# Designs tried in a protein design chat: VHH binders against Galectin-4 (LGALS4). Part 7

Target 1, 332 residues: Galectin-4 (LGALS4), of Bos taurus (Bovine) (q3t0d6)
Amino acid sequence: MAFVPAPGYQPTYNPTLPYHNPIPGGLRVGMSVYIQGVASEHMKRFFVNFEVGQGQGADVAFHFNPRFDGWDKVVLNSKQNGSWGQEERKMSMPFRKGAAFELVFMVMTEHFKVVVNGTPFHEFKHRIPLQMVTHLHVDGDLMLQSINFIGGQPPSNQMPMPAQAYPMPMSAQAYPSPGQYYQQQSRLPTMEGPPAFNPPVPFNGRLQGGLIVRRTIIIKGYIPPTAKSFVINFKVGSSGDVALHINPRMTEGAVVRNSFLNGSWGSEERKVSYNPFGPGQFFDLSVRCGADRFKVYANGKHLFDFSHRLSAFQRVDLVEIHGDVTLSYVQI

## First folded at step 1 (VHH)

Design a47 (framework vhh_8emy_2)
Fold by ESMFold2-Fast, scan of step 1:
Structure a47 (fold): chain B 332 residues (1-332), chain A 125 residues (1-125)
Amino acid sequence: as target 1 above (332 residues)
Amino acid sequence: QVQLQESGGGLVQPGSSLRLSCAASGFTFSSYGMHWVRQAPGKGPEWVSSISYSGSDKNYATSVKGRFSISRDNPSKTLYLQMNSLRPEDSAVYYCAKEDWYGETYDSSGLFDYRGQGTQVTVSS
């Protein structure tokens, strides 16, 4: 079952190549583009382009191109009026043939910050105004697992009337307006806290206002190849009670769920139809608080439900993540 | 638009069996997960069981696990709950509910988004 995204968190899972689609709302400072994929075992090249429009021969504000054909390197450049600019090169290769990766483009005021597998890689200074960038284009020798546009504010109404001068690109004209008047927002997941980018482990995040129905916690992370286990706790800070304990155990191949209430562990729940937590894998976890249960999705697929054992679950005010895991993004 | 109609309830003795049915219309039944929820007098709603759109994934509340079985027939747009070894504590109005895109059938105030009128199950000697 495909995950239906929250208003501020819009993942696309398993897109086909070439991926060539509008960036929702355009490119904005504070926005991050998360790409999870697998480099082909026979990879020669792949690229990620931030493009001005969708037409063939469109200008490219930022071309990111890792290559294994010849000297291992990552080429970074721009294309304006049909001509490539001055090439930037990194002779270090952060990708491995056949290996899963997470590639993040953070849109900063003066540059794109590129982070690969949680490690800062390069800063590419803007050569084209970022407001002109409308499309993301990905192709080459990889398989895409997900693309997610996170953060930034939705475009404000700076042009109150329909385009007063020039026609909008077809993709921009086709972009659906926010459907707030056509949806009951109370039925949608809520994203209350500020995001944390590449937070250290152990992670401790406060749930301002506590755990409420429809509050959704997003955790993007990586399981190192040597990892044994890690823990996610939904905790009442004042008592130490744990309403939901999620414990992936890589050695056992298990996803253990339990509660710790009044000093006692409850009954373990372990049944899942698939296990998304393996050594060397990236994951995208969504934990939503329902009225009678938690609903948990991993990598866009339903993973498990956990019936509330703490009747006053609104008292949960802490999310704790510790153990053998690396975090790239946490939204609580 | 969405219509759900439950049937099959009644008065039975402890240890008896009942099969509840829910006839659905007004939406693409085969595209949504379905739930059974019950409510005893003076109490809030209690989730009982769920089934995915394809029927491959089934979940049960701890109180009914091993005794109840959920199933669906997509061609006839019907949801079923087979209840075995009924106990007095199973007495309640049973509601069929369509989940929204997020898998929820009601909010924290106990209000259902899409549910039927319910069917009364009474288990007594």
Scores: ipSAE 0.000, ipTM 0.182, lowest interface PAE 18.8, mean pLDDT 81

Design a48 (framework vhh_8emy_2)
Fold by ESMFold2-Fast, scan of step 1:
Structure a48 (fold): chain B 332 residues (1-332), chain A 125 residues (1-125)
Amino acid sequence: as target 1 above (332 residues)
Amino acid sequence: QVQLQESGGGLVQPGSSLRLSCAASGFTFSNYDMHWVRQAPGKGPEWVSSISTGGDSTNYATSVKGRFSISRDNPSKTLYLQMNSLRPEDSAVYYCARGYDEYWSGSTDYYFDYRGQGTQVTVSS
C-alpha cells in the first residue's frame, strides 16, 4: 500500500521532468524543500526555480542554476517583470556528473539557505516577498528521485466571521459523522517531536509519549561509498528491549529485521522485493506504527511490514541510529 | 572554424584607459551573447562583463562596474570593452568568449564554449 504522508511532510517520488507544480500551502518561514536526484552523466546544467504562478514568463523569486558548460559554477538570480536581476555566482561545484545528490532549500526570514549533500552552500536574500511564491519548477540534465516539502505552517482559513459563531437548531446542524471528517483525520500519520537537521551519528532520539498507533518516524540519510552496515533500533530505554531492529548490510545486499526481547534475538526477517540501501545512495525511510505491525516505506515504496513482537509496544521510548550512515533529517 | 581574436591590450599607468576589441569569425556573431573574461597569473578565470545578442542588456562584475563598458557592433562582428580608471588589480590576460551555443542565445547565462587567445593588460607605474 502507498504510504500516507503526515501533515508537514509532502513527498513526491520519481517525478518526471519538467517538474512544475504548486508548493503545498505556499512558502513559510521554517519550511524546507528537499530534492534528491542524480546529475546526468553528460550534464550541462539544471535549474530549480521558486516561481510566482505557473504561467510562461512568471516572475522567479529564486533561480538556482548549476552549470558544467563553461567554467563550473552555480548561478543564482531572480526574474521580475520579464527581466533578470543581478546575478550571484559561486565558482565552485558541489555536484558531480552521474552522482546522486541531496539539495535542500531552507526558507529563513531573510533568505533561502541552500545546503548540498549536508554542507551549507549559499544564502540568497529574499528579493520577492516569499508569500508570493506559489510554484516549484525543476528542469534540465538530472533525474529526480524525490521532492519533499517539510515543515512550515500551512495557510489557515479560520477567519472570524460573526455568522459562523451563531448556533443552528440541533435538527438542522451539520455534525461530522464518525466515518467523515473526524475519522479521516484520526487515521493520518502523526509527527510529534521537533525535527533534527543533519544530526550526528550515533543518533539517540526520545519518543515523548512513547510509540503509539499512527506515529510515524521519518529518516532521511546517505550511505557513504565505503559503508558496510547501519542500524535503526526502536528501543525500550528502561529494559534495553528492542521492538524493531532494522539492519541494512551493504556487503550482503540485505535488509535484516529482528527483535531483541528478554535478552534474546528473535528470528531474522530478510525478504524484500528491492533494496533501497546502496553505497553512494540517498534514501528516505518512513516507519509507521500500526495496531498489528510496523509498516516501513523507503523512497515512497513499501519495503516491509514487521508484526509486533513486543505486545506493549507503547513502552518504546527511544530511536537509536548508529553505524555507517549520514543523517540529513530525522522526525520522530 | 570559430575564431575570436582580441586586441588593444598593453602596458599603461594606473588611472589610464584602454579599449579592447574582439574580432569574431566562423559563426553568426549576431546570434550569440558575448563575454569578457580575464585571468591573472596563478589565479582562476574571472568573468568581467556580458552583452546580449542585440546589445540591449549588459552585465558587469562588481569589481569593474562603473569603470568598464561593454559594447558590440554586429555588422562588423566586433565586441568591445572600454576600460576606464584602470587599477593594478586589473592586470590580466583578457579573453573574448562566445556563449555556449545558438540554442542558448539570448540567455543571461555567464557561460561560453569558445574563447580567443587573449590580450595582455598590464597596469603598473
Scores: ipSAE 0.000, ipTM 0.139, lowest interface PAE 21.0, mean pLDDT 81

Design a49 (framework vhh_8emy_2)
Fold by ESMFold2-Fast, scan of step 1:
Structure a49 (fold): chain B 332 residues (1-332), chain A 126 residues (1-126)
Amino acid sequence: as target 1 above (332 residues)
Amino acid sequence: QVQLQESGGGLVQPGSSLRLSCAASGFTFSDYSMHWVRQAPGKGPEWVSSISGSGDSTNYATSVKGRFSISRDNPSKTLYLQMNSLRPEDSAVYYCAAEWSYDDYGSGLTEAFDYRGQGTQVTVSS
């Protein structure tokens, strides 16, 4: 089963290079482009271009180009009508050969703000109106883990349709025949609260309205090289009950799941076909509340399901994240 | 406008030393990293050395490391390349560049160089 993108959250996982694709809905103020990847061990250069159209000679509104050949630097520029503009240069290198990175482009009113591994790096003043930018182009000496377009103004009601997914598969429970109004109103995951960018750990987020069917929690983060473990709890604040406890343990190579109900821990669940939580790695975690279970995806792939042990799961009103993890984005 | 003028080349014997100069005008010299690139007969351009705007950071191609020294004098707006223990393989036209050129792909992946003036010819032979 394919991961279903939420409105305002459209990841592409493990794209091949060159990546050269439309930006969904185009660029708009408040939008962020999250790129997770690994700089090649023998990296000379890579680039990220925000382009006007997809042709070979397209104008480039923003060219971001780290270089390890010659003098270590990041070159920033634009290209209009076949001519490169005045080069901006950063005399610091935020990337390391062979290391995983997260590169974020935040679309601000006057500039692109560039953030690397959670640290602000550069501000590139707009030279081409951002409304003209249609495509993102990435190539060079890196491997892409994910590209994600997050936030900005609500997308147009018209949605891209690369593949039809209607009616939705109902592998958990499909007994009641849905009415047309139910299908029309409930096909997409919901995200109820505002996003938190680079929130501190420990993180404590209130689930306004509680945990309802189709509510989706997104957690983007990083596992430091020295990390031992971290915890994500879906909790009932009034009782202290934990409906779902997710505990990645880096030394054991395990992803432990459990519940804490009425003062006691339940049975551990540990089976996964892969482990996305390695030291020095970035991850993208999606936790969706289903009618019968939590459905959890990591880096776009199904990781595990966890059947509801708390029958009144709507009482869950807190998400806690603590331990050896750095957070770049949380949407609850 | 922006102008770079190379000088100091010539015919020298193997094992000798030579100092190249590049006079810059038309831009704020200290704000730009400077580069030496060379092109041997029948070969493509080869990056030789780079220096940061402040002069605090330098880099060298493996082929010249330990033999060449790049330096700059920001008050006089001049870039230098001190070449020691010259070899026949160092024979080339040497260009200075204030900024790297870009390829038509828009990638910056191709090694490209911004050439100014006619360069200065260095020939190492007996």
Scores: ipSAE 0.015, ipTM 0.279, lowest interface PAE 6.8, mean pLDDT 82

Design a5 (framework vhh_nb_b201)
Fold by ESMFold2-Fast, scan of step 1:
Structure a5 (fold): chain B 332 residues (1-332), chain A 125 residues (1-125)
Amino acid sequence: as target 1 above (332 residues)
Amino acid sequence: QVQLQESGGGLVQAGGSLRLSCAASGRTFSSYAMGWYRQAPGKEREFVATITSGGSTYYADSVKGRFTISRDNAKNTVYLQMNSLKPEDTAVYYCAAESGLGYYDWTDESEYDYWGQGTQVTVSS
C-alpha cells in the first residue's frame, strides 16, 4: 500500500482471516464499513461481528451471518452477557458462491443499514449502544479484498499543543516557492463535497474550487462481467478540455490514459505493472492531484502517474464517469 | 516545530554495513511517519524507506532485503540499517518527517513536513 489512511477513510487491503481488529475511533453515526471480498466456491458460512472489546465472552452488538449450509439464509443477531438474543432471518441470499461482493454496513441513528452489491438488504435495530462497539471481527468461508472505514465523527482531540519556538535553520527556510508554501499548509487530503452513495452512471460531479494540490478523488466501483470499457474524465466545463482521461478496456486488458486539449487527443499512456480492472471485480480507486502530476492508486497500490498536460489544472471543475461500470461510492 | 539531525554516515567498503540515525526534536515523535531519501551528485532525490507512526515499513525496490528502517519512540530516533552496501548506494541521505496526519504518499517528497541537513554515505569498490 502506497497511502497511509486518513481520518474518515481507513482502508486495509487483503487482510488475512480471521480479521479481528479495532474500529478506528469506534462506531459513530454516519460511518460506513465497506467490505469487499469473494465468497468461497465451497462456502458454508461466514460472519461479520461488531464487538464490544476483544476478550472471550465479549458482547456482540451485531452478528451478520450468511449461510449456505441447509436452506440459504442470512442470520442476524446480538450476544449480550454470554447469551444470543432473538434471531432475525432473511430467507433471501444476496451472495453467490465464488463471486466477488461488496458488503456495506451504514451506521444510522436507530439501526445498521446493510447494503449488498449496491442493493439495500436489511436494517438491524441497535440492541447495544453503538458507542460501546470497539472491534470488527470477520471470519469464515471468504477471502477479503478490503475493509474500509469511511466517514463518522472521530473522538474529540486535545487542543493543539504549542510548537517549539525555535525557527528552522535559515538555509532550510530560504526562498520557499509559492507551491512549496501551499503544499506545507495541509497534510490531509482535500474533501470538498459530500460523498455520493451508489450514484447512477453516467456520473457528473462538480469540483468546487477546481483541482488543487492534494485534492483526492475516491471512486469505488464494480465492473460487470459483460463490461467492455468505462471512462473517468477530469474536465474543464467551460471549454470541454479533458486534462486526464482514464479508460479501462476489459477486452484489451488495458488501462488507457490520455488528454483531450484544444480539440486534439494527445499521446496514449498504457504501461501498468498490474491491471485492477477485471470483469466481475470490485475496485477502489484514488486519484490525487500533485503539483506536477496526477497520482493514481488502485486497491491500495500505486497504479500510474500522469504528468500535467493542462498547466492551469485548477480550471478542471468536473469529474465524469460513464460506460460499463457500477459505482458504490464517489468522493470528490 | 520539528528539527531533524542525521548521523552515522561515512566511508565504507563495498559489502560493508552502516547504521544511520536521525534524532528528532520538538513535538511528540511517536505521531510522525519518518522517511529516508537519498541524492547522488547530478541525480534527483529518490525514496529509500519509510516507517509509519504505527510501525508499518515500505522500501524502494533497489534496497529491499538489504536495508531495514526502525524507530525508537523513547529516544525520538529513527534508524536505517544498511547492509551489503554497493557503490551505487553512494549519496547524501536525508531524514524526513510527516506529521502523521492523514493520507500521504510515502514516495512523494512533498508530503514530508520536515527535513534534516543530510549525511554523506560513500561506498568504495
Scores: ipSAE 0.005, ipTM 0.324, lowest interface PAE 10.2, mean pLDDT 82

Design a50 (framework vhh_8emy_2)
Fold by ESMFold2-Fast, scan of step 1:
Structure a50 (fold): chain B 332 residues (1-332), chain A 126 residues (1-126)
Amino acid sequence: as target 1 above (332 residues)
Amino acid sequence: QVQLQESGGGLVQPGSSLRLSCAASGFTFSTYAMHWVRQAPGKGPEWVSSISYSGGETNYATSVKGRFSISRDNPSKTLYLQMNSLRPEDSAVYYCATSPDYYEWGSDYSSYMDVRGQGTQVTVSS
């Protein structure tokens, strides 16, 4: 029933404004912050701040501020010791009033890279050391659909080195808490490939080691306004067998699921309590392999389960995505 | 006191080139982004191009992309707009713009066009 995130994937769905919360583990090179939302029909401004601490007068390492007052513009700056720094401005506006958007901040060694709706927008050179940034603050004239902290924690299917654990001679004997134990078990023995950022469609990703229990595949994407349908296949590359076929059909308002085994399509499953795949909308899809079924979540809510029809599901070694969809992030 | 002085406009034929200049004084030019904005008679202002404080980043309106080039010379405190393949629809008064005021979230100092020059007229006509 509960959404199960992959390691290095920290979603919050439908947060209220103002959003002002700790960044899990702080900012790290290789981390990305994905913000999906809708600009208000009457938007004047909103901002996204990367802040040093949580106080009202906190230093701001990076202030991202689109404005529809005056001429449309995006203002970028920092604030140190109560004073704004050198303002950077973009006179291009990648947001539209009333429209859904995806805003991504990629933490690079020298700068924040800003990507809006899959298009690179700006690079903001670091003015404050990354390790001082502890909080993300979002407010203004928007509605938040999701905030995701992705990456910055290397994917691992191996136990941490002893040097990163307590030193043996002086340390009290330690044991993992239930939460730490469950998280480590979801990471071990689960393999995770490197994430793909804005991959082209058709997408073909190899599941190294195959599909195993507890492996979670994450797909973040956008459904163009004119889209009719798209497909996600969990496939055995050597035979062409499809263990799970997910086919959102926007024209029919349906989410079709099926299998293609030994040259034959099985029985379609269509029942869902809601449909997350609408034209002009962003989605966040999580597919977890269970012992007896796939568990699929969309936008943080359980969407459907699909009982295994391929008994040897470990043979699934390919994730294929094709059709009328744009992808922003895929982790398999 | 911030002052911006545009120059380089004139009457040219379609397909011609012009280079506009903007001389800045009264503020630390090298620390502010600069903009070119144009306004034709009977129309609202249209943003044309922007350049970051260092010159490392530039942006262009779709209507001028590939034809116009923005640049700056921080030592001389001068902003430039190189305009190639001019069209009749490029006819307008061209303004150099900056905002020397620092802003706060929700501040009244949100308008970046609080400071602009007197403008330079560009007329593209056969």
Scores: ipSAE 0.005, ipTM 0.206, lowest interface PAE 9.9, mean pLDDT 81

Design a51 (framework vhh_8emy_2)
Fold by ESMFold2-Fast, scan of step 1:
Structure a51 (fold): chain B 332 residues (1-332), chain A 128 residues (1-128)
Amino acid sequence: as target 1 above (332 residues)
Amino acid sequence: QVQLQESGGGLVQPGSSLRLSCAASGFTFDSYAMHWVRQAPGKGPEWVSSISGSGYSTNYATSVKGRFSISRDNPSKTLYLQMNSLRPEDSAVYYCAKDLTYEDWSGGDYESYYFDYRGQGTQVTVSS
């Protein structure tokens, strides 16, 4: 994988089942866990567990379990000291057998907020202190496309903070290695814009500080089954110049790239070794600004490079996304 | 407490259609699967059809599949059973039932099958 992660963005692509791994830095308020996958055509059930440790019989802070065996339902529960707690049950089923999905767990102060395919689904009140949760466990009748831990930066940017009288220590269970995300955020705060969750299309985001070398834009989205095309533009707002135009065309099976400079389109670039943009599919796109070129990755794989045609690319101050696409997450 | 009120039954000839309704109250209707169960004279109850809380998933007994259609209107808290091509063997008292769940289960291997019958039922008689 040649993908370089942006601060606060930590994907794993195409993990095998069972997935049972540490949550980077532990579970924290303000963190979101994005799971993209496909429910098996013959799915009976799958689960997502937030667990206290990795050992056999570990406590489960949150068990999320959609089932097609018997009545369609999603079961939500916790397991403490080997015993399941009070079951919460939803008779609504947001998943479809054989269909791609995006499942998001947002870690809030009082609950996990569950969002499926962009639609709020459930709020599960915390039963075990968040600080005790160390591992994510996923298994069952699905295929994983990606698991991504996003955010988890301190929720307060004020210091000192109000006094807290918590009965439990407020310390992280696991610390990230002296790693990329915290170090990069501390060094280059202007490289990280505020994230947009499920923003409407058309999307217009301002690149504060402009497009600089090593800045990475993250776009997570979904291509509706009826979609024909969509567009991502890296634009100079004052002139209307487009330094990079990315235009996936589902009907043609093409990923068109071009520029629009001084009122004229340049030469189209189309060559890719694979096309990640299919109808009914979720995608994860990263666009990194290099010194000589844009480097673009889709679903963790290098997709294409685009040599700079606008020499003063630092003037790019706008990212536009429009057309037949639904957005789940944008970080510019 | 849980209240279920069935209606829409009657005396009809073979080949006719009927639509049954069930008005529900006393629980969060859209959070529970709902079922239709019938009981003919001298027989035990027979499960007919089920619908998930969202209405997305439906199931039917083999004896009625292709002839009956279950649906629900969550805003009005009403369950329906559309019965087409009725046969004499469909004659029974029809009850709507709320799905039951229990706290103590393993999470991985337990499936809830129990029904809570709360109502007088509605009589369907198919006779020439």
Scores: ipSAE 0.000, ipTM 0.178, lowest interface PAE 12.7, mean pLDDT 80

Design a52 (framework vhh_8emy_2)
Fold by ESMFold2-Fast, scan of step 1:
Structure a52 (fold): chain B 332 residues (1-332), chain A 124 residues (1-124)
Amino acid sequence: as target 1 above (332 residues)
Amino acid sequence: QVQLQESGGGLVQPGSSLRLSCAASGFTFSEYAMHWVRQAPGKGPEWVSSISSGGSYTNYATSVKGRFSISRDNPSKTLYLQMNSLRPEDSAVYYCARDQYDILTGWEDAFDIRGQGTQVTVSS
């Protein structure tokens, strides 16, 4: 909720149905749309539409429609000039009534790739140029936990600058690395590396440039129903020091935080107002490096702060994730 | 009147292959998605495979994926199911069924025409 969206990471938490809103910057190759929700225990159907405009009767570039109100199936189609096109149909059902799910639409050059609960489900070839798609529409028998637009930088609409007699006032130190986004110039979270989609556990990610103020690590994952615990470490690879250790323990219903510095564990911190790491649940975790502390949000809500115990936190160059967790998305 | 007629079943040994056919008549075959459904004695019907109206998209039950292949020939109005590496668990009456897409009211889950069936028995 207090988490500020960044270009390339645009979460909306607990939206009401129907959800019918513009796609930030429009639909682009390399963009992914992450939908976390719960299928109603009485679900008949729901849909996700990628639409051309917002008006009633708008063309639908891609209609994704799971149904339980007959033979279990997922219907995929498009709508042009008021008429539905050639139906694609899956008679396998990746959703369960009453169960939490993660539904991901990856925008590829030739198709939408659909991934459900970390498992590839379908590829829907583009029937309408993706540049015409402007809106996402979700409705039906579900509760939305989050919708997140990730990746796919907005196209530049700047015309080339004419040659000027004087140099730009800013120094050449701006954006030295290719692929850097302009958010370093704002107060928004910094996201520097390419995302990892459905990475294996154990996960080991290198923090190029180390932890700096405003750097934000995003972890989307799933807690299996039988999970006991998992670990997220912010580590100095050369010494083995752990600046922040996050250890959700499902058996204890606890979220343990600690540090491991100079060969010794520090004092555990456990106080939270709620626990987002329930068995059978999907989570969205952000860990932001502040000047005086780590600020941690789960599912859009503040979870805890952790004061820096390693004064030279810039030396943290490794994020480790291991234990009983499945990962769908990691951005470091 | 419109009918679907299945054929190609029989008694075979485990590991054998069979090719089932479904001959359609009395409707525009090329405009409908088609399905194979099976029913073993004492069990409810189990969906096996589906194919889109134009043949571009196919789907399979997890139990048969990699072993069965659905295809269609729209000019001859025939649906096929190639069954390889047959197992005793595949023993059932196999039905072809026409799916319904009503552009005015939306899709119906009901199979408006269910074939008469062809018996497949896999036994050692």
Scores: ipSAE 0.000, ipTM 0.135, lowest interface PAE 20.1, mean pLDDT 80

Design a53 (framework vhh_8emy_2)
Fold by ESMFold2-Fast, scan of step 1:
Structure a53 (fold): chain B 332 residues (1-332), chain A 125 residues (1-125)
Amino acid sequence: as target 1 above (332 residues)
Amino acid sequence: QVQLQESGGGLVQPGSSLRLSCAASGFTFSSYEMHWVRQAPGKGPEWVSSISDSGGSTNYATSVKGRFSISRDNPSKTLYLQMNSLRPEDSAVYYCAKGPLWFGELSTYYGMDVRGQGTQVTVSS
């Protein structure tokens, strides 16, 4: 019933504070950590820590700490062997008291790249080897909507070192096999295209190989406060047929679904138990192609199913997104 | 209250350079980060570049990195974008924006106090 995460996509919805949990598979180059939340109206400060281990007094590879107490600033630092390092300070404040935000940490080879509400904010040079980072710790004056670990797949088997001895044999009984966690998470549902980060709207993404059973499309976005409506189309580029049209209408408070086949709109479907698309809200949408229907989840919760009306749905080769929406992440 | 006025756009050939200016008034310019955002016909707004309040930190979209340079003159309350090696894909209306930029507020800038009228850049042979 619940949303099933694919490998390289590890969401947690509405976590309580303090959040202090393992980073799935550890921290890796090419991984992004997406945090959606709301800054408290009375916010003094909050922090996000990338930590070495889970113990009290653990080393902190990266401490990200926006503060409204005193001069508005964001403090960035590390903690090694119980001592804080040299503070980096940004006198720009990308957060607003009482406002929803999206905070993204992109793990690059030489630094963490910090993006706030779609705008690059800071680059923090690695001070501790990133492979030592195992935990994410979030606390302070905010409410968490979601935390998502995206990307950062382990190196390909095509890399050199086929004849090298595994370090695992020396501690097999003490440590769990690294492969056991990834094997259980197999490549189901499938995500086949490269990710698009903060793509412009209108968005036009090509579905290489077409829409196949178990293919999952992920759309992370934001609905502007004055937004009227936006559209997501699963389209056959050559004919213009739309197998699934999703049209959130903020003025009507509706989530309209339909098809456009052979030049004609079909019957609208509107029934939902809740509406995730409100003005000023961030959303996380997952659209999975099933054998008999699309299964759609919003913010980790089932939103609707849409029975296939285009029998040859494998011909769908285009995802269009247009209208009053801002996109932070699209994976097709 | 807050006013932003862009200028310096025009019609140029591929490979040319342009310098855009943004004159700011109605707020303490030296206390805020500033941004350049562009919008091509039929497309949503695209963030281009940002500069910190002091000018000590700059960031660029991947599509313009190495070709564009953002700068500011706090005494004159003016933001600049130096655009080199212009391509047809750079054709858009360019807007300056007072930071911080909110992910979903960008589409509302065209009706807000922080919105400028923009300056048209057309790169065509």
Scores: ipSAE 0.000, ipTM 0.123, lowest interface PAE 20.0, mean pLDDT 80

